VH-VL binders against a0b8k9r932to1074. Designs and how they scored, part 1

Every score and structure here is a prediction.

Target 1, 143 residues: a0b8k9r932to1074
Amino acid sequence: NNLPLDGIVFISVRDEDKAEIAEVARRFVNAGLKIIATDGTSGYLRGSGVPAERVRKIYHGSPNVLDYIRRGEVKLIINTPTTKQSVKDGFQIRRSAVDYHVPYITTVQAAKAAAEAIEKALRGELTIKALDEYHREVRYRAL
Below, numbering starts at 1 at the first letter of every chain, in headers, positions and changes, except where a header shows other numbers; antibody chains aren't numbered by Kabat.
F, E and O are the ipSAE of ESMFold2-Fast, ESMFold2 and OpenDDE, as the mean of both directions, binder to target and target to binder. V2 is 0.75 times the mean of E and O plus 0.25 times the DockQ between their complexes.
[cut] stands for letters that were removed.

## First folded at step 1 (VH-VL)

Design b1 (framework fv_amlenetug)
Fold by ESMFold2-Fast, scan of step 1:
Order: structure tokens, then sequence, then C-alpha cells
Structure b1 (fold): chain C 143 residues (1-143), chain A 119 residues (1-119), chain B 108 residues (1-108)
């Protein structure tokens, strides 16, 4: 339901996920989406040949990722934490994503599923099953 | 192995200038935000300045705004702090430290370089 | 600016005892953007905890962090001789990224 076929994808991932996310980001760019990323992630993506614009962290002033979300420019958020235990690094971004109805992805597998669903939709191949699988990965995550 | 090595500290008179360097190795330098944190003799830690991995975004503590400039050379894996109009209260050990994936908690620290400002 | 106040200023304990260190913020720290550091005399600080409760790589299980909002705690469940040091909390929610004044854990 909230499958992004155009617009901006925000990416912020842990070191161990950077290589796989670079591949996913390339697929988003090839599908016509624009990437913005936090400083470490954007540096890795650009170094991998993926066009990505850096965005300020929340506490670095404006414009930051929350400003982009509030303006309705961000259509998908990918934040892959090393652990989902008691780390709250993405809480404000996640809360803003919920408030503005932006899909929030926390795993590499869900990010790959999103790329596949977007690609199939653009080719006119999207099925009800594929769309349901995408929505399950985006809306529901292990607590 | 992540290593950070500060240099450039020394004795300077009030009103003088110093440039600190931090040589980084063991990681992709441009992927990480960097910071300077100082500690006056017998006192606690004070954050001084931060710079994004790209170098496009910088930030400063109010006590040093307009006097200090943080910069980096990603091709040489080096962080810098240009310190102008030095005051006695700038006397401290200056540490460079690495921010983790654009967050400003600091997972690796150098051993520090002493800056002494006297009249 | 968020001011962090640590208490007590000094904690005198023996090896084997539990240490509980407090860090209070002058305003709410969002998303648990709080870290704890250990500093031994003549040494650089070492990261112990980030995100209020996540242990940094290589940090023993006896170190744990908890809390949210304005009230944060570092607990050392059973002090080892090498744990006698100064401990600092630090917030990274908003610039300037401030540190507390430190708590010295000293041998009784």
Amino acid sequence: as target 1 above (143 residues)
Amino acid sequence: EVQLLESGGGLVQTGGSLRLSCAASGFTFSDYAMTWVRQAPGKGLEWVSAISGSGDYTDYADSVKGRFTISRDNSQNTLYLQMNSLRAEDTAVYYCARGYDSEYYFDYWGQGTLVTVSS
Amino acid sequence: EIVLTQSPGTLSLSPGERATLSCRASQSVSSDYLAWYQQKPGQAPRLLIYGASSRATGIPDRFSGSGSGTDFTLTISRLEPEDFAVYYCQQYDSSPYTFGQGTKVEIK
C-alpha cells in the first residue's frame, strides 16, 4: 500500500550491512528513486559508485532526516541496527516514519524484498502475494 | 586494528595559535565522523568539535566557536584542529576520537596531545 | 545545552562489591542517545556503553547500562581491581555533545 515507485529513500546502516545495502541501493537508483543517507552510509555508497546525498543527523541542525520526512519527500526508510535489543538510536526517525506513514525497514532481507517488489511493480508484474509479503516485512518487525 | 595518533601539541603563549593533527589507520576514514575532546589537568572531559565523514558538516562547542576550526583530509587519513586566539583555559590534553557510523558516541580514542597555554 | 550531572562524585568500594553510578540530564535525552566511558589515570577514555544499554565490543558482562529520558545508570555487578577508574556519561542527542563531570570509583 505504501510501495514507493518514486521519491527519496533514506538509508542508515551498520558497517556489517553496508556491502549488501549498496547492492539494494543501486537497484533503487536504477528504479528511479533518489538516495539520501547519513554520513558514514553515504560515504560508503558513493565509494561503491551509488549516487547518494548526505543528510544531517537529527542533532546537527536543519535540514535533517526528520525535515525530509515531514516535508513528505522520504518514501522509504532503511535502518539496519546490529541489534534490536535495547539500542534506541533510530527511535525519533522510526516515530516520525509512523507519524507520516513512511515504510520503515530494519533488515537487509526486508530491504531486498522492497527492491524486488518495486522492480516488479514498475514492470507491471506485481502480484497480490508479492505486495502482501512486502507489507508484512515493512509494517511488522520483531520487538 | 583501529589507531588514532595525535600530534602538534606544545607550549603556546596566550593569543597564539597551534594546529593539531590526528593520523588515523585501520579503517575507512571517510566513512566515520570524527571529533576532538579535551581534558584540562585534573578535570573532566569536554567535547570541542566534530566533523562529518565527508567534511561538509562541522560543529563546535560555544567556548571555541570563532577561534577553532576542524577539518580533515580524507586522502591522507588525517584530522586537524586549527586553534587560534588561545586562552589559558584552553590548556588541556586534546584527544581525537571516532564517531560510530555518524553517531557522536566515540568508540576509539587516540592517546592525546598536551596543549599548554601560558602567559 | 543538555547538562549531565553524575552522582556520587566519588564512590569508595572494595573488589567484589556492586557499583551503581547515576547520570541525570537537565532535559530529556531522546532515543537513549547516552554513552558511558571509563578512564584510568594517564590513559585515554574507553567506550563501555552506547544507546544507554548496549555494551561496546569487548566490554565484560559485569558492566550494564539502563535508564531513559533524564535518568540513566551504569552498574558494575562485581568490581574487579581493574575497574577502579573515573566513569563519564555523555549524551549525543543534541549539540553540544556534553559529558558529565565524572564519578571516581576508588578502592576503599
Scores: ipSAE 0.006, ipTM 0.535, lowest interface PAE 10.3, mean pLDDT 83

Design b2 (framework fv_amlenetug)
Fold by ESMFold2-Fast, scan of step 1:
Structure b2 (fold): chain C 143 residues (1-143), chain A 119 residues (1-119), chain B 108 residues (1-108)
Amino acid sequence: as target 1 above (143 residues)
Amino acid sequence: EVQLLESGGGLVQTGGSLRLSCAASGFTFSDYAMTWVRQAPGKGLEWVSAISGSGDYTDYADSVKGRFTISRDNSQNTLYLQMNSLRAEDTAVYYCAKDTYWDYAFDIWGQGTLVTVSS
Amino acid sequence: EIVLTQSPGTLSLSPGERATLSCRASQSVSSDYLAWYQQKPGQAPRLLIYGASSRATGIPDRFSGSGSGTDFTLTISRLEPEDFAVYYCQQYDSSPYTFGQGTKVEIK
């Protein structure tokens, strides 16, 4: 059971995913998780009524998202890339997630599965089906 | 009051070198990425180089890679651009500018310093 | 690199009119990473909009930005005399952080 029931979720998503991710992020906040997000994503989330703290991109100094991962504060990463540069930035974040054993999600579907599993765990309703769906969709997790 | 003040511009021969400085005041210099943007006479804006607040990360436009070096001295609140192997095409007003804190959009700009490269 | 193309090159209008400026990217740019600048003769550029639609500090509400993907727009709802200037878009989604060639808004 590597489901984050507390801690920080990092979110950085492309424009097309923002509306659906805002609903997922609201569910994480309602479950007691804290959100940190890149500049535009954090602005969108706050505009949608979801509390989110901004963090710097990798190249913009400290603290940046890699610093939060290295400190063990980030328990889940949701990152949907938009451009060649976003893909390169995502590779560095993904490498760090592997090194620090943080679940890494790249799709809206996987993010929704994570929210569902966390909600069911908190209600004491966690099932084998919910765990299987979560595990199937999480890319980078230590064995 | 937030201010950026460039200096070091002037007339230089082709193949020569020049070092620009940008003195910052009114904000915590080390918290912000900084950039150099140039503008040739009568032309538009061209991004040249950027440096992170810590100085650990630098980036350059292809036109200046290998010739220009961006650096900063956070103890003196000063940004630098070392320009080597100057070409006529490098003639421009050079602006230093401060990152908005969030991404390489630039909210505060200096007045600019003119660099003229001639033979 | 991402090339930004602005249109029109020159926009001739009278005070009180609406100005609509276009910026088109050669490939998709996240709306999170598109800025607009104003530059008057002999002056440094001034940031107007960042993240495609967020006004910078001190920028009047007559300035608004919109767009996503490859098509972005700066709108000045009611031109004031001080708004006649050159406007540049900039993407900061990927290095190199490129500017458009500029649109000159001039008095008719």
Scores: ipSAE 0.007, ipTM 0.552, lowest interface PAE 10.3, mean pLDDT 83

Design b3 (framework fv_amlenetug)
Fold by ESMFold2-Fast, scan of step 1:
Structure b3 (fold): chain C 143 residues (1-143), chain A 120 residues (1-120), chain B 108 residues (1-108)
Amino acid sequence: as target 1 above (143 residues)
Amino acid sequence: EVQLLESGGGLVQTGGSLRLSCAASGFTFSDYAMTWVRQAPGKGLEWVSAISGSGDYTDYADSVKGRFTISRDNSQNTLYLQMNSLRAEDTAVYYCARSYYEGSDWFDYWGQGTLVTVSS
Amino acid sequence: EIVLTQSPGTLSLSPGERATLSCRASQSVSSDYLAWYQQKPGQAPRLLIYGASSRATGIPDRFSGSGSGTDFTLTISRLEPEDFAVYYCQQYDSSPYTFGQGTKVEIK
């Protein structure tokens, strides 16, 4: 997978991760990436001053996050599910990430590593260490 | 089946306090965001407050910020609305409603409502 | 906040007629995040439509929603006696969530 220097990042995180992920999302927007997020995550991000578009979950019908992935518009997925329904949604999103070769991140730590790697790439400061850290945190097979 | 049952409404004096409860059954309560919506006699619907499934995130209409507190007890499957510094304009039927899924903002199930009357 | 304006305020119709209800938003509603509710006297609201055009479970096909951006419509193709009620639109694109003022569909 390549580092996403342009395009859309999908974010859907559990409540306890929202505060930390808002800072990561700000960094992605500052790097020139667009954010789409599920209802609760998008509300929190917008409330924190981060521009984010709402996207439907799979059970809400079409168009939904899977449609964006299939169209090649999503370049990075950050997903930390916590409910029964969000776990089921996460499974299908993870499958699509594998099928469409989209980096899939399940922890705040990995999301921070991705933001740092993208920022360094844009500054022309990418190192082998930064690339290795990013690649170690990417999950292509989440379930 | 999904059921929501409000209680705690009644007559209260201006400046007083009242606590509403909403008992939920028929679904995994902690998996759903919950909301309170009110309706003044003969008027339309007004969203009051929302709380996430975990209870960690809350939101309020500007008209009630600083006076009302939404909370939940997931071990008892109960939603609460603590109402302080009540005003005549808070007189309304208060409905408990379930968000279809955590963070979704349409409300698929509603309780029958509980009347709060604030008088001076 | 997004202000929703419903029109007309009252529709006086007979059973069998078509009802067309309008909901206009003060700014664009993203991704069709608009719902419609029905409320009968003395009862709680009931979800009819979500996502501007998707019917909720158990809602008859005579109810349909359409529109995008700032202009949304609820249509009842052939009024049944039980359809005489007040109807509300609601946006869930941004906090605070807001409802329209309601349209009353009444007999006569």
Scores: ipSAE 0.007, ipTM 0.534, lowest interface PAE 11.1, mean pLDDT 82

Design b4 (framework fv_amlenetug)
Fold by ESMFold2-Fast, scan of step 1:
Structure b4 (fold): chain C 143 residues (1-143), chain A 121 residues (1-121), chain B 108 residues (1-108)
Amino acid sequence: as target 1 above (143 residues)
Amino acid sequence: EVQLLESGGGLVQTGGSLRLSCAASGFTFSDYAMTWVRQAPGKGLEWVSAISGSGDYTDYADSVKGRFTISRDNSQNTLYLQMNSLRAEDTAVYYCAKEFYGSGEYYFDYWGQGTLVTVSS
Amino acid sequence: EIVLTQSPGTLSLSPGERATLSCRASQSVSSDYLAWYQQKPGQAPRLLIYGASSRATGIPDRFSGSGSGTDFTLTISRLEPEDFAVYYCQQYDSSPYTFGQGTKVEIK
């Protein structure tokens, strides 16, 4: 579908990206989206004043992010992997995102672009053409 | 029982095109990712392309990107590989193979018999 | 891409002997995402082991897999005549999925 103007955004980022992603996550919340995040990311976001619910990593069992994707609740995924284990999780999450038609973002820069596009869409500042161009730009790529 | 049956292989000249088909039966086709793996004469196995169960995700080996297109018709239980701008190094037996799980467990539990593609100048 | 290197290239053994085949990855591969295949001349590959150590349906117990990180092993405890074939390891931890170059197990 189009850019998510409601629903859930999943966020799981490496330590180096947490400060920047907290700003992006706040923008999503202000736009009316809800956030679920892995324990470390969730803790950082809440510590920064951003409401976020915790979700398990794939290797920690159910319920995990794949369960949320399968339920059709997740509308956008932001995942910046750094460890071997998080790269494994990223591969599984990416495949699930594609199978369930969820946009998948792997960089902070793309996440900032998504937040800006959603904000402009909510203000009515984006045309249909601009929304189509943005949607193509933020689509997922092979890991 | 799972069956995969490839067709469409043959002799083609350099720069030409071929479309391979793989007819699947014995499982819910749309629930499983599918792949094409090739093997050049006397050589080992090389993964070529994969497609998700829904058809929304595709991956390609760097050697075939921009030339080959994987697709599927879930209503006909058929996997395709459209091969364009063929090169001599594309000469191989092409196998159709089924992923064990539908999301991310990409080892291949069933393989077709293979179809030979020969590219000559 | 993850490169898988198999060794030895050829094992020359007699029926009844143990075969030990190695597969080494250029970077760490979770054992959850390593498979082994058998291929006989003129035939399609056949799945033997997945997840580094789980036997596929119908595979005899003389076949076993082990290993983690960058070093994986396929063991055939007591070779039968039908086991003389080429064996390939494969990783599915990250795209592109890659295969090793193969180890040929041949009659001495």
Scores: ipSAE 0.006, ipTM 0.505, lowest interface PAE 13.6, mean pLDDT 81

Design b5 (framework fv_amlenetug)
Fold by ESMFold2-Fast, scan of step 1:
Structure b5 (fold): chain C 143 residues (1-143), chain A 122 residues (1-122), chain B 108 residues (1-108)
Amino acid sequence: as target 1 above (143 residues)
Amino acid sequence: EVQLLESGGGLVQTGGSLRLSCAASGFTFSDYAMTWVRQAPGKGLEWVSAISGSGDYTDYADSVKGRFTISRDNSQNTLYLQMNSLRAEDTAVYYCARGSLYDYEWSGFDYWGQGTLVTVSS
Amino acid sequence: EIVLTQSPGTLSLSPGERATLSCRASQSVSSDYLAWYQQKPGQAPRLLIYGASSRATGIPDRFSGSGSGTDFTLTISRLEPEDFAVYYCQQYDSSPYTFGQGTKVEIK
């Protein structure tokens, strides 16, 4: 199972995603996960009442997120790039995620789905029947 | 207990080279970023260089960029500073210090070595 | 680079008095990455405060830090004889990581 039930979640998101990701991050913290984030994201999260530690961007020097991925402490990466430099940083983070087998999420919608799955797993509610009911409800609401 | 011990300082002529070492003990060396900070006689502290726990990322003050190289050997718990093209202005006590940990909170440079004196003379 | 300016350059005080040391940054510094160090002659620096206001392990409660943005303060509420030293502020927010020039706290 690739669901992180403990450990560190790295979050670095574009400005337009910050409001939605703050709610997702709060859910991860409530589930017992620790958040690390880049400067802008960590500032937004802390301003929203979500505990998050700041880490440096790759091009801002050491220590940075790649150091921590290599140590096996980061269990999930959420990264939505916007600038040319952010896209380049995303490639380095994606490469490290592949090399170290860390789940990598690039959209807020996928991050929300991950939070839901983690919450259900921790409650002991993630069963085949529960998954079926969840999928049926989602389809019904989409109508 | 955490200990950092510098060595390799001494008298060197302008244009010469020196390699400083910092032997670390009492903690998991590879988990921490490490840094070099220097202090010229009678002057304040000046940050010189930093290296990530993995050794993959390094950073330098502009005054030493291109002349100094920071490196580490995690199997030997040792930090290095290779100093080339030395100038009189590089004369200082050089300290190694421990940087941040995995918890991602920068808790200052919490442990420092005793320092090693480098004197550059022509 | 971010320049840190400390004031005053020298504080001449007696044991039992309060010392207030200022550190001003040329641009905004995250409080998470501001630290204060103490250095005695012939010794390595010693971390006192990190994150602008958190005391390092083993540091007496007479030392306190405060501030945000560009203005930071170190306060020693009642000077002890061992507190006469040079004090440096430092930012780790932006490379190159810079120190202030120091404030010397000396016996009056």
Scores: ipSAE 0.006, ipTM 0.537, lowest interface PAE 12.4, mean pLDDT 81

Design b6 (framework fv_amlenetug)
Fold by ESMFold2-Fast, scan of step 1:
Structure b6 (fold): chain C 143 residues (1-143), chain A 122 residues (1-122), chain B 108 residues (1-108)
Amino acid sequence: as target 1 above (143 residues)
Amino acid sequence: EVQLLESGGGLVQTGGSLRLSCAASGFTFSDYAMTWVRQAPGKGLEWVSAISGSGDYTDYADSVKGRFTISRDNSQNTLYLQMNSLRAEDTAVYYCAKDRGYDYSTYEFDYWGQGTLVTVSS
Amino acid sequence: EIVLTQSPGTLSLSPGERATLSCRASQSVSSDYLAWYQQKPGQAPRLLIYGASSRATGIPDRFSGSGSGTDFTLTISRLEPEDFAVYYCQQYDSSPYTFGQGTKVEIK
């Protein structure tokens, strides 16, 4: 997948990942990317001083995250689900990510690796090591 | 007190252009999606266009797609509707309205401006 | 596009009577994403009900909404003089966010 150097990052994460993801999201914003997030994730990010737009969950009408993906605006998806409903939502988001060729990340470690790779690419400092770390983390994403 | 004040309406010829403005106050403007809804004389309500709080997502009714552009200036708390290639059927009172949804955009509208009349004549 | 059909087109009643307004959707509105608005002559619409049954801020308890799927109802118990107006339902389940054609509640 090409590195997302512009565009929108979608974030929806479980409670235990929110603090670490807030720092990752801040790094994306500093790199010039926009954040959209669902429900509790959007509230947490904004409460942490990270600008993020709220979007509907998949089954809560339009516009929802699938609408953003279909428009080609979402360049990266970070989703760490834990509940039965969020796992179901994750399946639909993952399917859409495959259809629209959007990288899909399910762990905090992979999200950090993506932030590192994007930062290095924007500075013209992308190394084989940073690219390898990004590819290793993304390879193990949920399909 | 939430207030929305529309301006920019008036008489325009078929094929002409108008830009409507909506000045917002009394809430954190960038936290809410905004919409334009119109009402032709003696007719019902018709949703026209919506824009997300950040401005990164826009949506349009098929009747105006390609002719109207919704935008916002969050630094000035102002919503805009640029209307091009106007037709007689665009004649209506245009209302600015605020999305009720705070946690995520819901597109039901809890506060409305008083409207601005746009008349398109041949 | 979801088409909303309201009935009756006009409802003629006296103050103190109960008004029951119907809104039927051409497709299921499964998220209960249906709102009701009141519009008085020369005024902007006012949100009454959202989520099919939740009253908006400042709306008197004589207004109630019910229904799900394709069949929704707005009930006004004991009409007050200020309640004579046009009422619109709106779905916000999917774009375009369509309105019904309206029901006029007029004094008998």
Scores: ipSAE 0.006, ipTM 0.540, lowest interface PAE 10.0, mean pLDDT 83

Design b7 (framework fv_amlenetug)
Fold by ESMFold2-Fast, scan of step 1:
Structure b7 (fold): chain C 143 residues (1-143), chain A 122 residues (1-122), chain B 108 residues (1-108)
Amino acid sequence: as target 1 above (143 residues)
Amino acid sequence: EVQLLESGGGLVQTGGSLRLSCAASGFTFSDYAMTWVRQAPGKGLEWVSAISGSGDYTDYADSVKGRFTISRDNSQNTLYLQMNSLRAEDTAVYYCARTEYYDSGYWYFDLWGQGTLVTVSS
Amino acid sequence: EIVLTQSPGTLSLSPGERATLSCRASQSVSSDYLAWYQQKPGQAPRLLIYGASSRATGIPDRFSGSGSGTDFTLTISRLEPEDFAVYYCQQYDSSPYTFGQGTKVEIK
């Protein structure tokens, strides 16, 4: 999967991760990426001053995030599950991420690594070490 | 454990009011839309109402519009259904269920509570 | 309102047999926005299939969904004792989010 330097990042995170993810999302926006998010996550991000759109604004009669993925607009997916059930509940999105070769991140630490790698790439500071850390943290949970 | 637990059901007279609660645990409540589905004794399932994760969007079956109000408190992980002007036809087991709000519509219902019985009599 | 009609109303079958349940919509259901639920006496419904053909987490592969538009089918390839229950289809294409009247699969 390519490191995303433009495009859309989809974010859906558990309550405990929202504060840390808001900081990460702010970094993505500063890097030129756009954010779409699930209803609760988008509300938290906007309340924190981070521009984010709700997934439901894409197209009538289709799942919003799947439309973005199929169109090649979503370049990174961040989803931090609360339980094993929550991981399974997202498998339509995960399946599409696998099918369309979109990096899928399930932890705050991996999201921070992604933000750091993108920032370094944009400044011309990207190293093999930073790219390797990013690739190690990106996981497809297609189970 | 991912779980929904309804409460507040009981016997009420025609024209009365009742408020149902649904306590959610084990998932990020605010990231999911929620719905109420009822089932009259010996009958099939009937969708009643839904609310988006943010609470900004609500929808109702025609049979309950103007009488029922769906709401949620994301800080307490709780869904509510305020039922006013109750009729005998509202007698049912009321289930809360988890859904998603995608593209101006609600999704399938993947997690269900055990239900709470509401009996409306004259 | 999209009206869903399930047939037959009751299927009387023995363990080991194939069950085929029909759900027909009064108008086209877009994007395969159709789900199937199983309900046993005294229990809440359980999601089996969504998107017309995708199995929910933990659902055995003997359950399969098919169809599009106005004609949908739930198939149980080989009935197990625990499969005798009432099955409901549901469309989530448009409000109100309607259910079929149910098909009861009972022991012959």
Scores: ipSAE 0.000, ipTM 0.540, lowest interface PAE 12.0, mean pLDDT 83

Design b8 (framework fv_amlenetug)
Fold by ESMFold2-Fast, scan of step 1:
Structure b8 (fold): chain C 143 residues (1-143), chain A 118 residues (1-118), chain B 108 residues (1-108)
Amino acid sequence: as target 1 above (143 residues)
Amino acid sequence: EVQLLESGGGLVQTGGSLRLSCAASGFTFSDYAMTWVRQAPGKGLEWVSAISGSGDYTDYADSVKGRFTISRDNSQNTLYLQMNSLRAEDTAVYYCAREYGDSYFDYWGQGTLVTVSS
Amino acid sequence: EIVLTQSPGTLSLSPGERATLSCRASQSVSSDYLAWYQQKPGQAPRLLIYGASSRATGIPDRFSGSGSGTDFTLTISRLEPEDFAVYYCQQYDSSPYTFGQGTKVEIK
């Protein structure tokens, strides 16, 4: 499974996507993931009750998302275009994502799908444990 | 006021090297990504290279990758373009420009002419 | 790479007339990451419009930008003598950043 069940998710999204992405980010945090985000996105997330650590835009120096990717800390990248941030384009972030095998998402729909997939993976593990306990109970009752 | 002043252009032979400089003033240089854009005589604009505010990230057009190196000295407010293995096709006026917002170019220098001859 | 094609190559107009310049992209430009520049002979380019429709500081309101996706337009509502120049569109959505070939607005 290439889904991250722990680690850091980087989020940088355009204004139109912020409300919907805040719900997705909350789901990541509830799943045990940590959020880092650019200034505008981090402000919106924190204002929505979602903990998010601010990182600098690539053009404003270190630390930025490239530094986190190089350290192996970022496990998922969500980047939708924004006119409020100095973003060179998706190419630079995507290049690093490819080099470090980090999934790279450019739409809210794909981000929502990723959250659903991560949640299902976590629920699957819990279901396996419950099934194991059920089998033990049935075995001893049958005696 | 924002000012960008290019220097270092001139006549150079095919296969030679040249270093361009761009002196910046009127803004906090380290807070802005910078770019080089060139224009061949009578032709349109072509993006060449960009560098982040910290200098930690660089990017290049395929036509110059491996031959040109962009760098900056934030203590001296200066942007550089080291050009190696020059070709006739590199003949152009080279502009330095400041990237702003979502990476459009809000201020430009007056340019410096590079002529590559065989 | 995204290729930008400008049309027409040359517009021959008189002062007071409306100029409409087209810029078409070979693939969709997201978030309106498109800028327009003006260049006069012997001068550096000057930013006019960014984000497809936002005027840069100091640019007169006779200049307007519109469009999205693959089809963008620069309009000069009433040409002044100082507006006769070459105009370039530029996308900054994806690397490499690319410019159109230019449209020359010349006096008739």
Scores: ipSAE 0.008, ipTM 0.535, lowest interface PAE 10.3, mean pLDDT 82

Design d1 (framework fv_dusigitumab)
Fold by ESMFold2-Fast, scan of step 1:
Structure d1 (fold): chain C 143 residues (1-143), chain A 120 residues (1-120), chain B 111 residues (1-111)
Amino acid sequence: as target 1 above (143 residues)
Amino acid sequence: QVQLVQSGAEVKKPGASVKVSCKASGYTFTSYDINWVRQATGQGLEWMGWMNPNSGNTGYAQKFQGRVTMTRNTSISTAYMELSSLRSEDTAVYYCARGYDYEGSYFDYWGQGTTVTVSS
Amino acid sequence: QSVLTQPPSVSAAPGQKVTISCSGSSSNIGNNYVSWYQQLPGTAPKLLIYDNNKRPSGIPDRFSGSKSGTSATLGITGLQTGDEADYYCGTWDSSLSAGYVFGGGTKLTVL
């Protein structure tokens, strides 16, 4: 089962998703997960009272999100499709998610489903139905 | 060598539109975002938006929403910024600049600038 | 007004040290990387510092950057006449409807 109950969640979302994702991120933190995020997302989350560590762009060196993924520290990636996403960063993050078998979520709806599944698992309430719903929302990009 | 070469100066009347071009060379055009920044005479730099040349996706500063359109033609490695319903306060030098991602902290190469004068 | 505050001008003699401040808030400098741009008279801006304190290839080490809290500083040592320019800080602003923001600019005069 790849449902993360501990570890790091990476979040990078477009502007219109930031308010909703802040609530999801708060739920992850309350569940015991840590958040790392891109510059804009990290700033918004911290401004909303959600602890989040900023990660560097890939071409600026280390530490960046790929370093966290390679170390096995990132357990979930949330990256909502955006008209702002760079070609290089998007490609490398998605490839790393595939290579390191990290669940990859591309919508706010799927992120909310993940938060609900994690909360239910921690309460001992996770059912076959809830687990199946979570797995339907998890995506991996082909190499 | 990386270069961004912009079109020449324009003089327009209020209410007109202007379309500035930015031709890229020396790198893979589709791999880097193009940002647009303007500077009114004697004033500071003002970010207008970005355009991803691979996808065609754009993001615009709220101030320019409804008036700006950023496009590209990948066959000639050229980006365009069109500003409509021109006002006298749009008189400025307009720059294109190469960025890396949407939350990018910097622009590493800049065009030479295009002066747009709006006067009645 | 500019979202990021810089002094409008600074001046110093050749060989001296100058510092240029850039003040913002938690939604911009406090939570994001800061860059600095140099604009020589009549030219386009040029990237001088990125990631708070890193120099692109070709930028001499007499230029330095730093960030503390919601403020950033550009330092120039061994000031030369060729440093006369406008200097701009820039960063992402993470607030709603935000985008990239620049400081108001600082005119450096070498006396």
Scores: ipSAE 0.007, ipTM 0.521, lowest interface PAE 10.7, mean pLDDT 82

